# Designs tried in a protein design chat: VHH binders against Esterase OVCA2 (ovca2). Part 20

Target 1, 230 residues: Esterase OVCA2 (ovca2), of Xenopus tropicalis (Western clawed frog) (Silurana tropicalis) (a4ii73)
Amino acid sequence: MAATETPGAAQKRVLRVLALHGYRQNERSFWERTGALRKRLRGRADLITFSAPLLVPDPDAEPGAGDPDSLQDESRGWWFSNPEQNSFDAMEESKTCSGLEAPLDTVAKAFSELGPFDGILGFSQGAALVAIICALKQQGDPRFHFDFAILVAGFKSLSTDHAKHYQQPITVPSLHVIGETDRVISAAMSQELVSHFENPVILMHSGGHYVPACAPQKKVYWEFLDKFLT
Short names: E, the ipSAE of ESMFold2; O, the ipSAE of OpenDDE; V2, 0.75 times the mean of E and O plus 0.25 times the DockQ between their complexes.

## First folded at step 11 (VHH)

Design d6 (from s49 with E103R Y111S; framework vhh_gefurulimab; at its last look DockQ between E and O 0.36; V2 from the best seeds 0.29)
Fold by OpenDDE, look of step 11:
Structure d6 (fold): chain B 230 residues (1-230), chain A 122 residues (1-122)
Amino acid sequence: as target 1 above (230 residues)
Amino acid sequence: EVQLVESGGGLVKPGGSLRLSCAASGFTFSDYYAAWFRQAPGKEREFVSYISSGSYTYYADSVKGRFTISRDNAKNSLYLQMNSLRAEDTAVYYCAKDRTTIRVYGSTYDSWGQGTLVTVSS
């Protein structure tokens, strides 16, 4: 009687998701801010957080003042809407060349060094960048390989240099998470971005500018991600 | 081959100064977070300072205000200027680079030199 080796429980594939933080955040702070989400996604998706390339000046930061364990002292950004001031405002219409080269190169390096990834997640400024990356990907940019995007508090960049990326509908499967009471990135801003995606999944929550991960949101995350586990 | 070579260690009196150097080869050091660690006899290796690719610096409380980490990209080198040295600073000092060119949460230092001994004694 040949012991039918019980087919080894197919180790449930865990999706790998590259996660782009918001303005003035970093790999650690965003890791912490996504704690609830990470918990909800355990066994289904892993978030990999990394730092944007630009240092955001902190006027209050004393040189050397920080918890070695707290990389929180390094505020990072993907691009500046005001390069002269090294600052970013999602509401600021920038006529100045906000070069995407640095942020795109950084993300490309992340894909290269840390990949492969199944998906990409962005928060706030990171979400705006993710949208652009989706556009580039669909245009055949070889640097970016992923199957889906999650955009939390996303918005359309108001940089004139970025406008070209919104000319065609974005076909990358996408989940948009929108806070109804978000005062940083309004629901309207996020909805504007949504309008540029084909067949977007929209998750509205009653909260503000954060990554929600309550039970209702969890369900939507799972439903969305499960499409890519099969 | 990735190599880090520390130098500049030696015997110094309390209150003295020393400058450590770390020469990198096989990679561009400035592309990585870089750090100094030290290990005193019979103690665990401890963090001293790091410098980011963007030249952000951080120091352990124990060395804050006394030590300065810096880089010379042209020389592909890392430095640690140590001032106001104390007996408790006696240790083997190691330079290290981060595993990736991208700072990722949970990133670790994966390349180390052989270390250079600093002895602070009267």
Scores: ipSAE 0.159, ipTM 0.571, lowest interface PAE 1.8, mean pLDDT 90
Fold by ESMFold2, look of step 11:
Structure d6 (fold): chain B 230 residues (1-230), chain A 122 residues (1-122)
Amino acid sequence: as target 1 above (230 residues)
Amino acid sequence: EVQLVESGGGLVKPGGSLRLSCAASGFTFSDYYAAWFRQAPGKEREFVSYISSGSYTYYADSVKGRFTISRDNAKNSLYLQMNSLRAEDTAVYYCAKDRTTIRVYGSTYDSWGQGTLVTVSS
């Protein structure tokens, strides 16, 4: 039987977006948790998820007791606000935290080994790191080359060692995604981060701490991303 | 030239054990994630396990609790200890090198060995 051509045009170019997971996630769990968004973005953007460098220990686990196979339950983080406990809390004001050299090196490796990327996306702790990366890129850091950022449940780090990254307005084009009922990163915390960006696009949603992809949200993502398609 | 050479396959009875080895050369083995895959006759190649550049491991559900991946960076070697073998474990087993030094989701393996046959049969 004769083949027929599919009507309508498919997009010819797809944006590549490097995606940074939240605290206690990893590349696989973030891939799974972004499934709905990735379906909504088919033909516009591909997300590339990768793991943060720090292993986050289970505070309830007994030392040395586990089956070797239990090591496959990998929880990762970008930095610790409490290095003594190897833990992180976004609301913890701290004078000292684990440094950013390891997480920034890991992101730089993603750019050098998997790039180029058109944009960068972060969720929760990953979004906080994305904001710092935007500041570094703006200051001429040669490791980070991208055109836009998407910050889901983002916040401003409360480490005094990180305060230098918020000294100037960030002009990287940005979409900030904020949950009205988010009990992990309050809307007020995300709005504080937004105040450091020039001309931000804001997506408010009625939900909590997750990456939203319902029908109203998809239009905002599409309109934002379409500005960078060629 | 990147090379990966598997060995240690053979015929084993159900419930038995085998240890597979993969000798790596032509790259800085200690920097990369490495993995085992397998392909049964007439089936797609499927993931078995990976190990990070350190010691973090991850297993497919079908082998979890029976197989153990390990590495010896000083010997540039990757291992798969297979215990409690079943007929459905019969396959050609391949070792693979991750394309990157970081863990990224998806098919990022860019170098493969020729495989070693494991047959589990009465």
Scores: ipSAE 0.387, ipTM 0.735, lowest interface PAE 1.7, mean pLDDT 85
ESMFold2 (binder alone), look of step 11: mean pLDDT 82; pTM 0.843

## First folded at step 13 (VHH)

Design k1 (from s10 with S54G; framework vhh_7nfr_2; at its last look DockQ between E and O 0.65; V2 from the best seeds 0.49)
Fold by ESMFold2, look of step 13:
Structure k1 (fold): chain B 230 residues (1-230), chain A 123 residues (1-123)
Amino acid sequence: as target 1 above (230 residues)
Amino acid sequence: QVQLQESGGGLVQPGGSLRLSCAASGFTFSDYYMSWVRQAPGEGREWVSYISSGGSYTYYADSVKGRFTIARDNVKNTLYLLMDSLKSDDTAVYYCAKDRTTIQVYGSTYDYWGQGTQVTVSS
């Protein structure tokens, strides 16, 4: 169900971008949801999607849910703001949360097993984690080496355990993609995260909570990515 | 030295059952996602089934869903494929395949294969 990459192919360089999905998504659903973007980036960048480590329970699931022989879409998350309920809410201030060790280890494994990557992309909760990874990279964490970040519907984590990651301006080159009508991660929440980045590029779109790829947006993605093609 | 050894194939009537095994050595089996892949005569290799490193999540091609069950025993380092309601279309060499990755990623990056075991469904 998937292609393998050929090392050392004699082709024009295409950027490799590690892609972190949103809350309740997984590697397959995020591959599907980024289809339009991947089409617009053809020849410039390839996205590599992978799953977050935490299983998110479906509160409406029946006990023993589903046909045991059927393929079921498993929901994943990077961390929980409410560890007792195994749930996440971006607007929830929390004094305790699931730690970042598991999600950071998972991203580190992606770098070691599938890298190198030229950039990193995140959507929603994935974008919030990307911002933290940018801070860690900037502070010398050897697990994370990349040249740029793309943050779609990003926000600043309200977990007090994560606050230390926002103490210094983040200088990693960044593209922030913000939906004007996003009702899950408001534009104000995304702009708060932007304020922690130095020299951010901002792509505003008229839509809601998704990864935009319409014709007006492609020029911004292309111009940003072209800075990293040498 | 990664080694994968399939067994349990054979000749079976339509509607019959078989249990395939794959003995694994030379790597930490419980860290890796594992797959069954099959190759019918004159065809390319077709993905059949996939199981997570802990065994909690299983995935199947549409052609085998409801009839095949993938399982693993991380103590015995063995991968299984329980095949029921076999059809002539299931005739193939079945391979055990190791993914290179310890995380769930879209796309396969198999780095080792077994020799395969023949399954023949004939009336």
Scores: ipSAE 0.443, ipTM 0.770, lowest interface PAE 1.4, mean pLDDT 86
Fold by OpenDDE, look of step 13:
Structure k1 (fold): chain B 230 residues (1-230), chain A 123 residues (1-123)
Amino acid sequence: as target 1 above (230 residues)
Amino acid sequence: QVQLQESGGGLVQPGGSLRLSCAASGFTFSDYYMSWVRQAPGEGREWVSYISSGGSYTYYADSVKGRFTIARDNVKNTLYLLMDSLKSDDTAVYYCAKDRTTIQVYGSTYDYWGQGTQVTVSS
């Protein structure tokens, strides 16, 4: 009597999402900031957070006073709009932005070493980078394989070096999360970025510059992600 | 084959000092974050400290902060842990651990561990 192995309950596939933090954040701080979202996505999607390659100087750090013992959470950035000052401003028009080589290589390494991923998520500066990565993917860049993008507080980079990435509509399935009262990345900035995507899903929330994960937002996240669990 | 070999453990009195070493081979040592992890008797593994691939960044558990110093010599493929002001609670097997990835990832898992070296702090 061959024991008919009861077909094991098809372990519901959990989506893997690479998550890119904002300016002056890191893998840990962004993990913490996405806690509410992670909780809402439990069983549907897992976020993987990693650090950007550039160290952002602490403006308050006295030169040399780096207490080697101060667990000072390293602030990280993807690129600088002002390379001379090692600083970034989303509103700063820069002709001399630090190249995308370092951030793209870092993301590529994440894909290579931690992949495969079903999707990519970005916040603020990370979201701007995700948009560029979507464009590159569409152009056939072999480093980036994913099916969807989530852009929280996204914006179009004002770097002249990045302008080429916005010339063609981006067809990657995308969810854009926009804060109506965001004072760092205005809704208008995010909407501008949205205009470069084909068939974008837009999630507006009444809040500011953070990753929202309340009940109304949860529904939209689930609806969006469920398209990729099939 | 990746190999990690810890050394330098022993018996010390409270307030004493030890220097642990971990000899690494079988991978590009300079590309990876390295960590020290310890396991006390009857307890789970506890992260102690990690150091960036280039050695520029170091992090410590609160329990050892100000007392322990992690360092590395990428030429010698060696990881170090200087332990000062040792306490009875520091008694554990200390393991050298290799990060799985070359990038800094939250919740990064270690793919290789040494055999460990015993540190005993007792009066």
Scores: ipSAE 0.430, ipTM 0.744, lowest interface PAE 0.9, mean pLDDT 91
ESMFold2 (binder alone), look of step 13: mean pLDDT 81; pTM 0.817

Design k2 (from s10 with K65E; framework vhh_7nfr_2; at its last look DockQ between E and O 0.35; V2 from the best seeds 0.00; counts 0 for: pae E 2.1 > 2)
Fold by OpenDDE, look of step 13:
Structure k2 (fold): chain B 230 residues (1-230), chain A 123 residues (1-123)
Amino acid sequence: as target 1 above (230 residues)
Amino acid sequence: QVQLQESGGGLVQPGGSLRLSCAASGFTFSDYYMSWVRQAPGEGREWVSYISSSGSYTYYADSVEGRFTIARDNVKNTLYLLMDSLKSDDTAVYYCAKDRTTIQVYGSTYDYWGQGTQVTVSS
């Protein structure tokens, strides 16, 4: 009597999403900030957070007073719009931004060491970088393999060095999350970025500069992600 | 093959000091974050401290902050833990652990551990 192995309940595939934090955040702080979203995505998608390569100086840190012992959460950034000051402003037009080499290499390492990933998520500066990564992927960059992108508070980089990445429409399936009252990254900035994507899904929320995960947003996230679970 | 070998453990009185060492081989030591983890009898493993690949950044558990110092010598492929003002609660097997990745990831897991070295703090 051949024991009919009951077809094991097809373990519902959970999507793996690499998540890129915003300026002056890190892997930990962004993990915490995405807590609500992670809760809503439980069983559908897992977020993996990692730190950008650049240290952002604490403006309040007295030169030399860095208590080596201060567990101060290191602020990280993906690139600087002002390399001389080691600072970033999304509204700053820069001709001399720090190159994308370091941030792209870091993301590539994440893909290599932590992959495979089904998708990529970015917040603020991280979202801007995700857009560029989508463009590079589309152009055949072998470092980046994923099926979709989620861009929260995204914007088009004003760096002249980055302009080349916006020349062609981006065809990567994308969800854009936009805060109507966002004072850091205006809705207009995010909408501009959206215009560079083909067939984007747009999620507007009434809030400011954060990752929303309320009931109305949950539905949109689920609908978007479910397309990739099949 | 990746190898981690801890040493320097022993019996000390409360208030005493110890220096632990971990000799690393079989991988590019300078590329990885390293951690100390300890396990007390009957308890789970507890993170103690970690240090960045370059040694520029160090982090400590609240329980050991101000008392322990993590350091590394990338030329010698050695990780250190200086333990001062030892308490009875510090009694544990101390393990050297290698981060899985070369990047800083939340919830990073260790892919290799040493055999551990026993630290006993008793009067």
Scores: ipSAE 0.492, ipTM 0.793, lowest interface PAE 0.7, mean pLDDT 91
Fold by ESMFold2, look of step 13:
Structure k2 (fold): chain B 230 residues (1-230), chain A 123 residues (1-123)
Amino acid sequence: as target 1 above (230 residues)
Amino acid sequence: QVQLQESGGGLVQPGGSLRLSCAASGFTFSDYYMSWVRQAPGEGREWVSYISSSGSYTYYADSVEGRFTIARDNVKNTLYLLMDSLKSDDTAVYYCAKDRTTIQVYGSTYDYWGQGTQVTVSS
């Protein structure tokens, strides 16, 4: 990695997109997993990946991760649906979860320290958090400033503590990327989340649980992003 | 206010070892990711390694992976680079660099640099 990035030419603006990884990923693994997408978006948008705050326990290591000074920060998560076991399952209904204070503070730090951002992108658990952030921004939360969202394999959180975020239609321009054979986040789960957005752009692909970037999908990404290049 | 002071460089034979240190002050050291960057004569700057704020997560450039070890002491506010199996290609000025951010970000940018310490690998 280069230590200092040289500013690009002033001839063409490139969008800056903050990217939120999935459960048990981190900033490096998500950078790798988005390689194909980043290549397809070169010249249109740059992705900035960062790590979620909660350490997800290695089954061969001590449980109770979440300490930012822990030596076990390889796998990260945004919240736990089962706080007693420090674990997450998207289909697990919960009355209480690990809360959103830590993940929202981490995203707010990304905006304040790395911003400005034109858009935000999330994958899986990260996309679920992006939807909540869109709702918070729309309700006047001053921490979050962006013009669009991309939600890959997104879903509606099943925590009762999060239900308030879905009560108003979300008008942030959005692109929803849904895998027809996704066995982790079913297409039905993603379509339920879509129903909370106004005027969503939907990219369906025949694949499963990943960030698609093959030739058929690039046109949809390009057309969506070009609306914000001015 | 921010100060970064490198030390521990010198002349060493190929295959030898050195330990570099970087004393940090003027900021909360334990909150920030830190990096080593080097510049060889006639070359641009090359990122070498970085370490997370807690020290639990380390990354290395391909050219040094397996030979160099980055470490930190958050009590003494000191960053280290243990350099083993040194090669002539490792000859450079080595700089300590402070990340601009307090979170783990891929491809971080730096806002402060040390004065550098010379490492020379020659027979």
Scores: ipSAE 0.288, ipTM 0.707, lowest interface PAE 2.1, mean pLDDT 85
ESMFold2 (binder alone), look of step 13: mean pLDDT 81; pTM 0.817

Design k3 (from s10 with S108Y; framework vhh_7nfr_2; at its last look DockQ between E and O 0.53; V2 from the best seeds 0.00; counts 0 for: pae O 2.2 > 2)
Fold by ESMFold2, look of step 13:
Structure k3 (fold): chain B 230 residues (1-230), chain A 123 residues (1-123)
Amino acid sequence: as target 1 above (230 residues)
Amino acid sequence: QVQLQESGGGLVQPGGSLRLSCAASGFTFSDYYMSWVRQAPGEGREWVSYISSSGSYTYYADSVKGRFTIARDNVKNTLYLLMDSLKSDDTAVYYCAKDRTTIQVYGYTYDYWGQGTQVTVSS
């Protein structure tokens, strides 16, 4: 009988990656917007998308306007840089913000209820939060356990409340995806965040503010992710 | 131990109405998103409707939108599906499903299902 043979770690598995959407997105719209990336990652990684806790008001909408049954109309955010107006602008240098307790609790629930996760991915405001989570994990926060981070169009929060999270170099293995023509999060803003990570992998693309998944980029994603397969 | 028990199904003529109930126990009902899912004869399971833990957000499949209403009573730990303008395509076993998570996540993440209640729409 083959009872003495022990299968090695050569059996391939699929990585599980928790995915944090950008400002004014939600779990369904982010799942749709990552469709090309998810196709390229088939067999290597699965993305799990979920919604940020804060509802972002539409200042032009009438009260009760829009379809309350439509998932694509529900805009969410992780925090507000202007808590008086319930709004966010990545370029706004704020002394205060709406706080991180609610968004961190929501991410912690994703880990406890849907985990374990091998990695975490964020886009735009979600990537900024991922960087803060990496710092918290590194400092021993028991809520967050993962092996790597992917930060798409990431930036350093300009809230002084968040400055403490950038005081130590972040050693979590990271892939930073930066758009050369991104008009929402400039390449300079993303490079500022990169400077807080040790040994980052950088993927530059010629496009703007989106999650790239064209054929030229898939090799960079694959090589990065393959480092974490058993 | 989680338990979900559906009731309220039956035989209804086209254009008629039914109210389904799902009694929940063994977990903190008010913490979780809940769904109705149906299975027609010879078909796979089809998501029908989803309601947030507080009841503030409701979502419907295109096939039932405008005809069905999902609701919950977090005091009585009961999920409801109010079905109006029923048609033959609505014939199915209807299941109450508990989400694994307390947050809004894409895709079906249900960890517990009821036994189902039969709805039959015929003349």
Scores: ipSAE 0.413, ipTM 0.758, lowest interface PAE 1.7, mean pLDDT 86
Fold by OpenDDE, look of step 13:
Structure k3 (fold): chain B 230 residues (1-230), chain A 123 residues (1-123)
Amino acid sequence: as target 1 above (230 residues)
Amino acid sequence: QVQLQESGGGLVQPGGSLRLSCAASGFTFSDYYMSWVRQAPGEGREWVSYISSSGSYTYYADSVKGRFTIARDNVKNTLYLLMDSLKSDDTAVYYCAKDRTTIQVYGYTYDYWGQGTQVTVSS
């Protein structure tokens, strides 16, 4: 009598998502800012945050006033639209952008050392970078392996150096989260980015520049992510 | 093989001070962020502090900020935690933890832990 091994309840796989923070954030601050989302995604997806490679100067940091021992959370950025000032503005058209080499290498390293990942999430500047990474992946860049992208407050980079990444439609499955009253990254900016993706899922919320995770948003996140759990 | 060995724990009175050490071996110590994590009886593991590979950047949990100082000696492959103004709530097993990556990461990204050292703060 062959013991019919009851097909073990398929252990509900938890998705692993690499999460890219916005400008002047870091791994810790973004971890905290995504707390509500992480709670909503518990059992479905885990977020991993890491810091961008560029240190953003704090204009208000008085030279020497910082307790050398209490180094305030350093602000990080993925690239500068103004390399001379070490600053970034999503609305700034830049002919000379600090190259994508450093940020891409950092992300690649995260994939290599922390992977495998099922998906990638970006917020604001991080979302813009995620879009570029999606394009590179589609073009066969071996550094990036994932199945889906979540872009919160995403926008198209206005750097001339980045324009080449938007020439072809991006086919990576994507969820775009857009704030209707976002004053940092307007809904229009995010919608422009959406136009470069094939078959995007769009989540609109009434709020501003943050990662929403209320009940209505939760449903959309779950519906989107469940496609990749099967 | 990666090895982390904590030392320096003990019994102290409230307001007292301790210095914990973690001896690291089996990997390039200077390439990795290092953290201290503690676990109180009946509670989960709590992050305490971490330090960048070079030691240039340090971060602390709010509960220990201003009281604890994390440091490292990359020549000696040793991580330190200076604990001042100790409170009863600081009673825990303290673990040295190695980050999985050579980049700054947050979110349970440790791949190796020490055996821990007991810190007890009691009158």
Scores: ipSAE 0.097, ipTM 0.521, lowest interface PAE 2.2, mean pLDDT 89
ESMFold2 (binder alone), look of step 13: mean pLDDT 81; pTM 0.821

Design k4 (from s10 with D99H; framework vhh_7nfr_2; at its last look DockQ between E and O 0.61; V2 from the best seeds 0.49)
Fold by OpenDDE, look of step 13:
Structure k4 (fold): chain B 230 residues (1-230), chain A 123 residues (1-123)
Amino acid sequence: as target 1 above (230 residues)
Amino acid sequence: QVQLQESGGGLVQPGGSLRLSCAASGFTFSDYYMSWVRQAPGEGREWVSYISSSGSYTYYADSVKGRFTIARDNVKNTLYLLMDSLKSDDTAVYYCAKHRTTIQVYGSTYDYWGQGTQVTVSS
């Protein structure tokens, strides 16, 4: 009598999502900031957070007073719009930005070392980078393999060096999360980025510059992500 | 084969100091973040400190901040933990741990551990 192996309960597939933080954040701070979202996505998607390659100077840090012991949470950035000042402003038009090589290499390493990933998520500066990565993926960059992108408070980079990445419509399935009262990345900025994507899903929320995860947003996240669980 | 070997543990009085070392081999030491993790009797493993691949960035648990210093010598493939102002609560087996990734990731998992070195702080 052949023991009919009861088909093991199909372990519900959990999506793996690489998550890119915003300017002056890091892997820890962004983990914390996405706590509500992570809770809502439990059983559907796991977020993996990692640090950008550039250290952002603390404006309040007195030159030389770096108490080696006060290693406060390092602020990280993906690129600088002002390389001379090691600073970034999403509204700053820059002719010279720090190259995308470092941030792209870091993301590539994340894909290589922590992958595979089903999707990519970005917040603010991280979202801008995700858009560029989507473009590169579409162009056949072998470093980036994923099926969808979530862009929270996304915007189009104003760097002249990045302009080439917006020349073609981006076809990567995407969810854009936009704060109506966001004072850092305006809704208009995010909408501009949306215009570069084909068939984007748009989630508007009444809040500001954060990752929303209330009940109404949860529904949209689930609907979007469920397309990739089948 | 990856090998991590801790040394420098021992018995010390409260307020004393110890220097732990971890000799690394079998991988490109300079490419990886390294951590110290400790385990007290009857307790789970507790993260103590980690250091970036270049040594430029160091992080500490709140419990050891201001007392412990993590350092590395990439030429010697050695990780260090300088422990000052030791307390009874610092009594534990201290492990050297290799980070799995070359980048800084939240909840970084370790792929290799040393055998540990015993630190006992007692009057």
Scores: ipSAE 0.539, ipTM 0.812, lowest interface PAE 0.7, mean pLDDT 91
Fold by ESMFold2, look of step 13:
Structure k4 (fold): chain B 230 residues (1-230), chain A 123 residues (1-123)
Amino acid sequence: as target 1 above (230 residues)
Amino acid sequence: QVQLQESGGGLVQPGGSLRLSCAASGFTFSDYYMSWVRQAPGEGREWVSYISSSGSYTYYADSVKGRFTIARDNVKNTLYLLMDSLKSDDTAVYYCAKHRTTIQVYGSTYDYWGQGTQVTVSS
């Protein structure tokens, strides 16, 4: 067997960060999509990915239905802006949604079963939920205990039912990661969410809708995370 | 308390089929994801497949995709692995494993295992 050493990682404290995926992703696809970031954070933070509770219908299901070689990966979401059609659109205003009971329960289970966590990270729809969780945490919700949030391609939910979570400034230390060419969540949408946070750290990147991790960006992640390594 | 008991292993020729079963007791079976994991002689444990708590979703390692089928019966508290087109590389002890958590987490962790059932594929 190859030498199995317990190098500096076993001797160093590493932050644990709960990671919430975007719409139509799951725990496996988000693990894959955060690969570059996880490499840059090695020795500083570990990401823990898990799946959202709601199944999202596959738009291409009919051609792949019954194909034994095409095992369809589940697509998951945190809530639907159109619960009658089980669909979500970040730019759609909605006075109804699937509610937050199931997604908040799922995140609470992650804290109780896998915690403690030092921080929370969200991408796209997951980042929108992270912002709501930050508001709940600062109002004393005992389910959520963490020191910081990272919001990648975040936005303010346009569901009327969610508006109450944006009434007070959010004081949780936050890093907001915004893509200049993001065609799914525009920079303007992300900046609107930023306006609800006190003292936010902002990382702009030239790319689109993904979790960036190239060399110029790692310094910002490292400097932010190092504030919580104690 | 928690018990997992595999059965159905045996000797089979290449191209053959086997059906493994795992009887579960001592916990609410329908609340948990379940996995099959195998260990070949001299090798580490290799994840084979998992199934969601309801049975609605199944996932397979690339090495068995299209040949193996995982299933569950939440009334009988039983997990199954239907193995077709068996190859010599499938020779291993097969374990039924209970996931520690009720949510789906990447890099799954198990808290209980069966004793395993031997599958041997040879001419």
Scores: ipSAE 0.362, ipTM 0.739, lowest interface PAE 1.8, mean pLDDT 85
ESMFold2 (binder alone), look of step 13: mean pLDDT 84; pTM 0.852

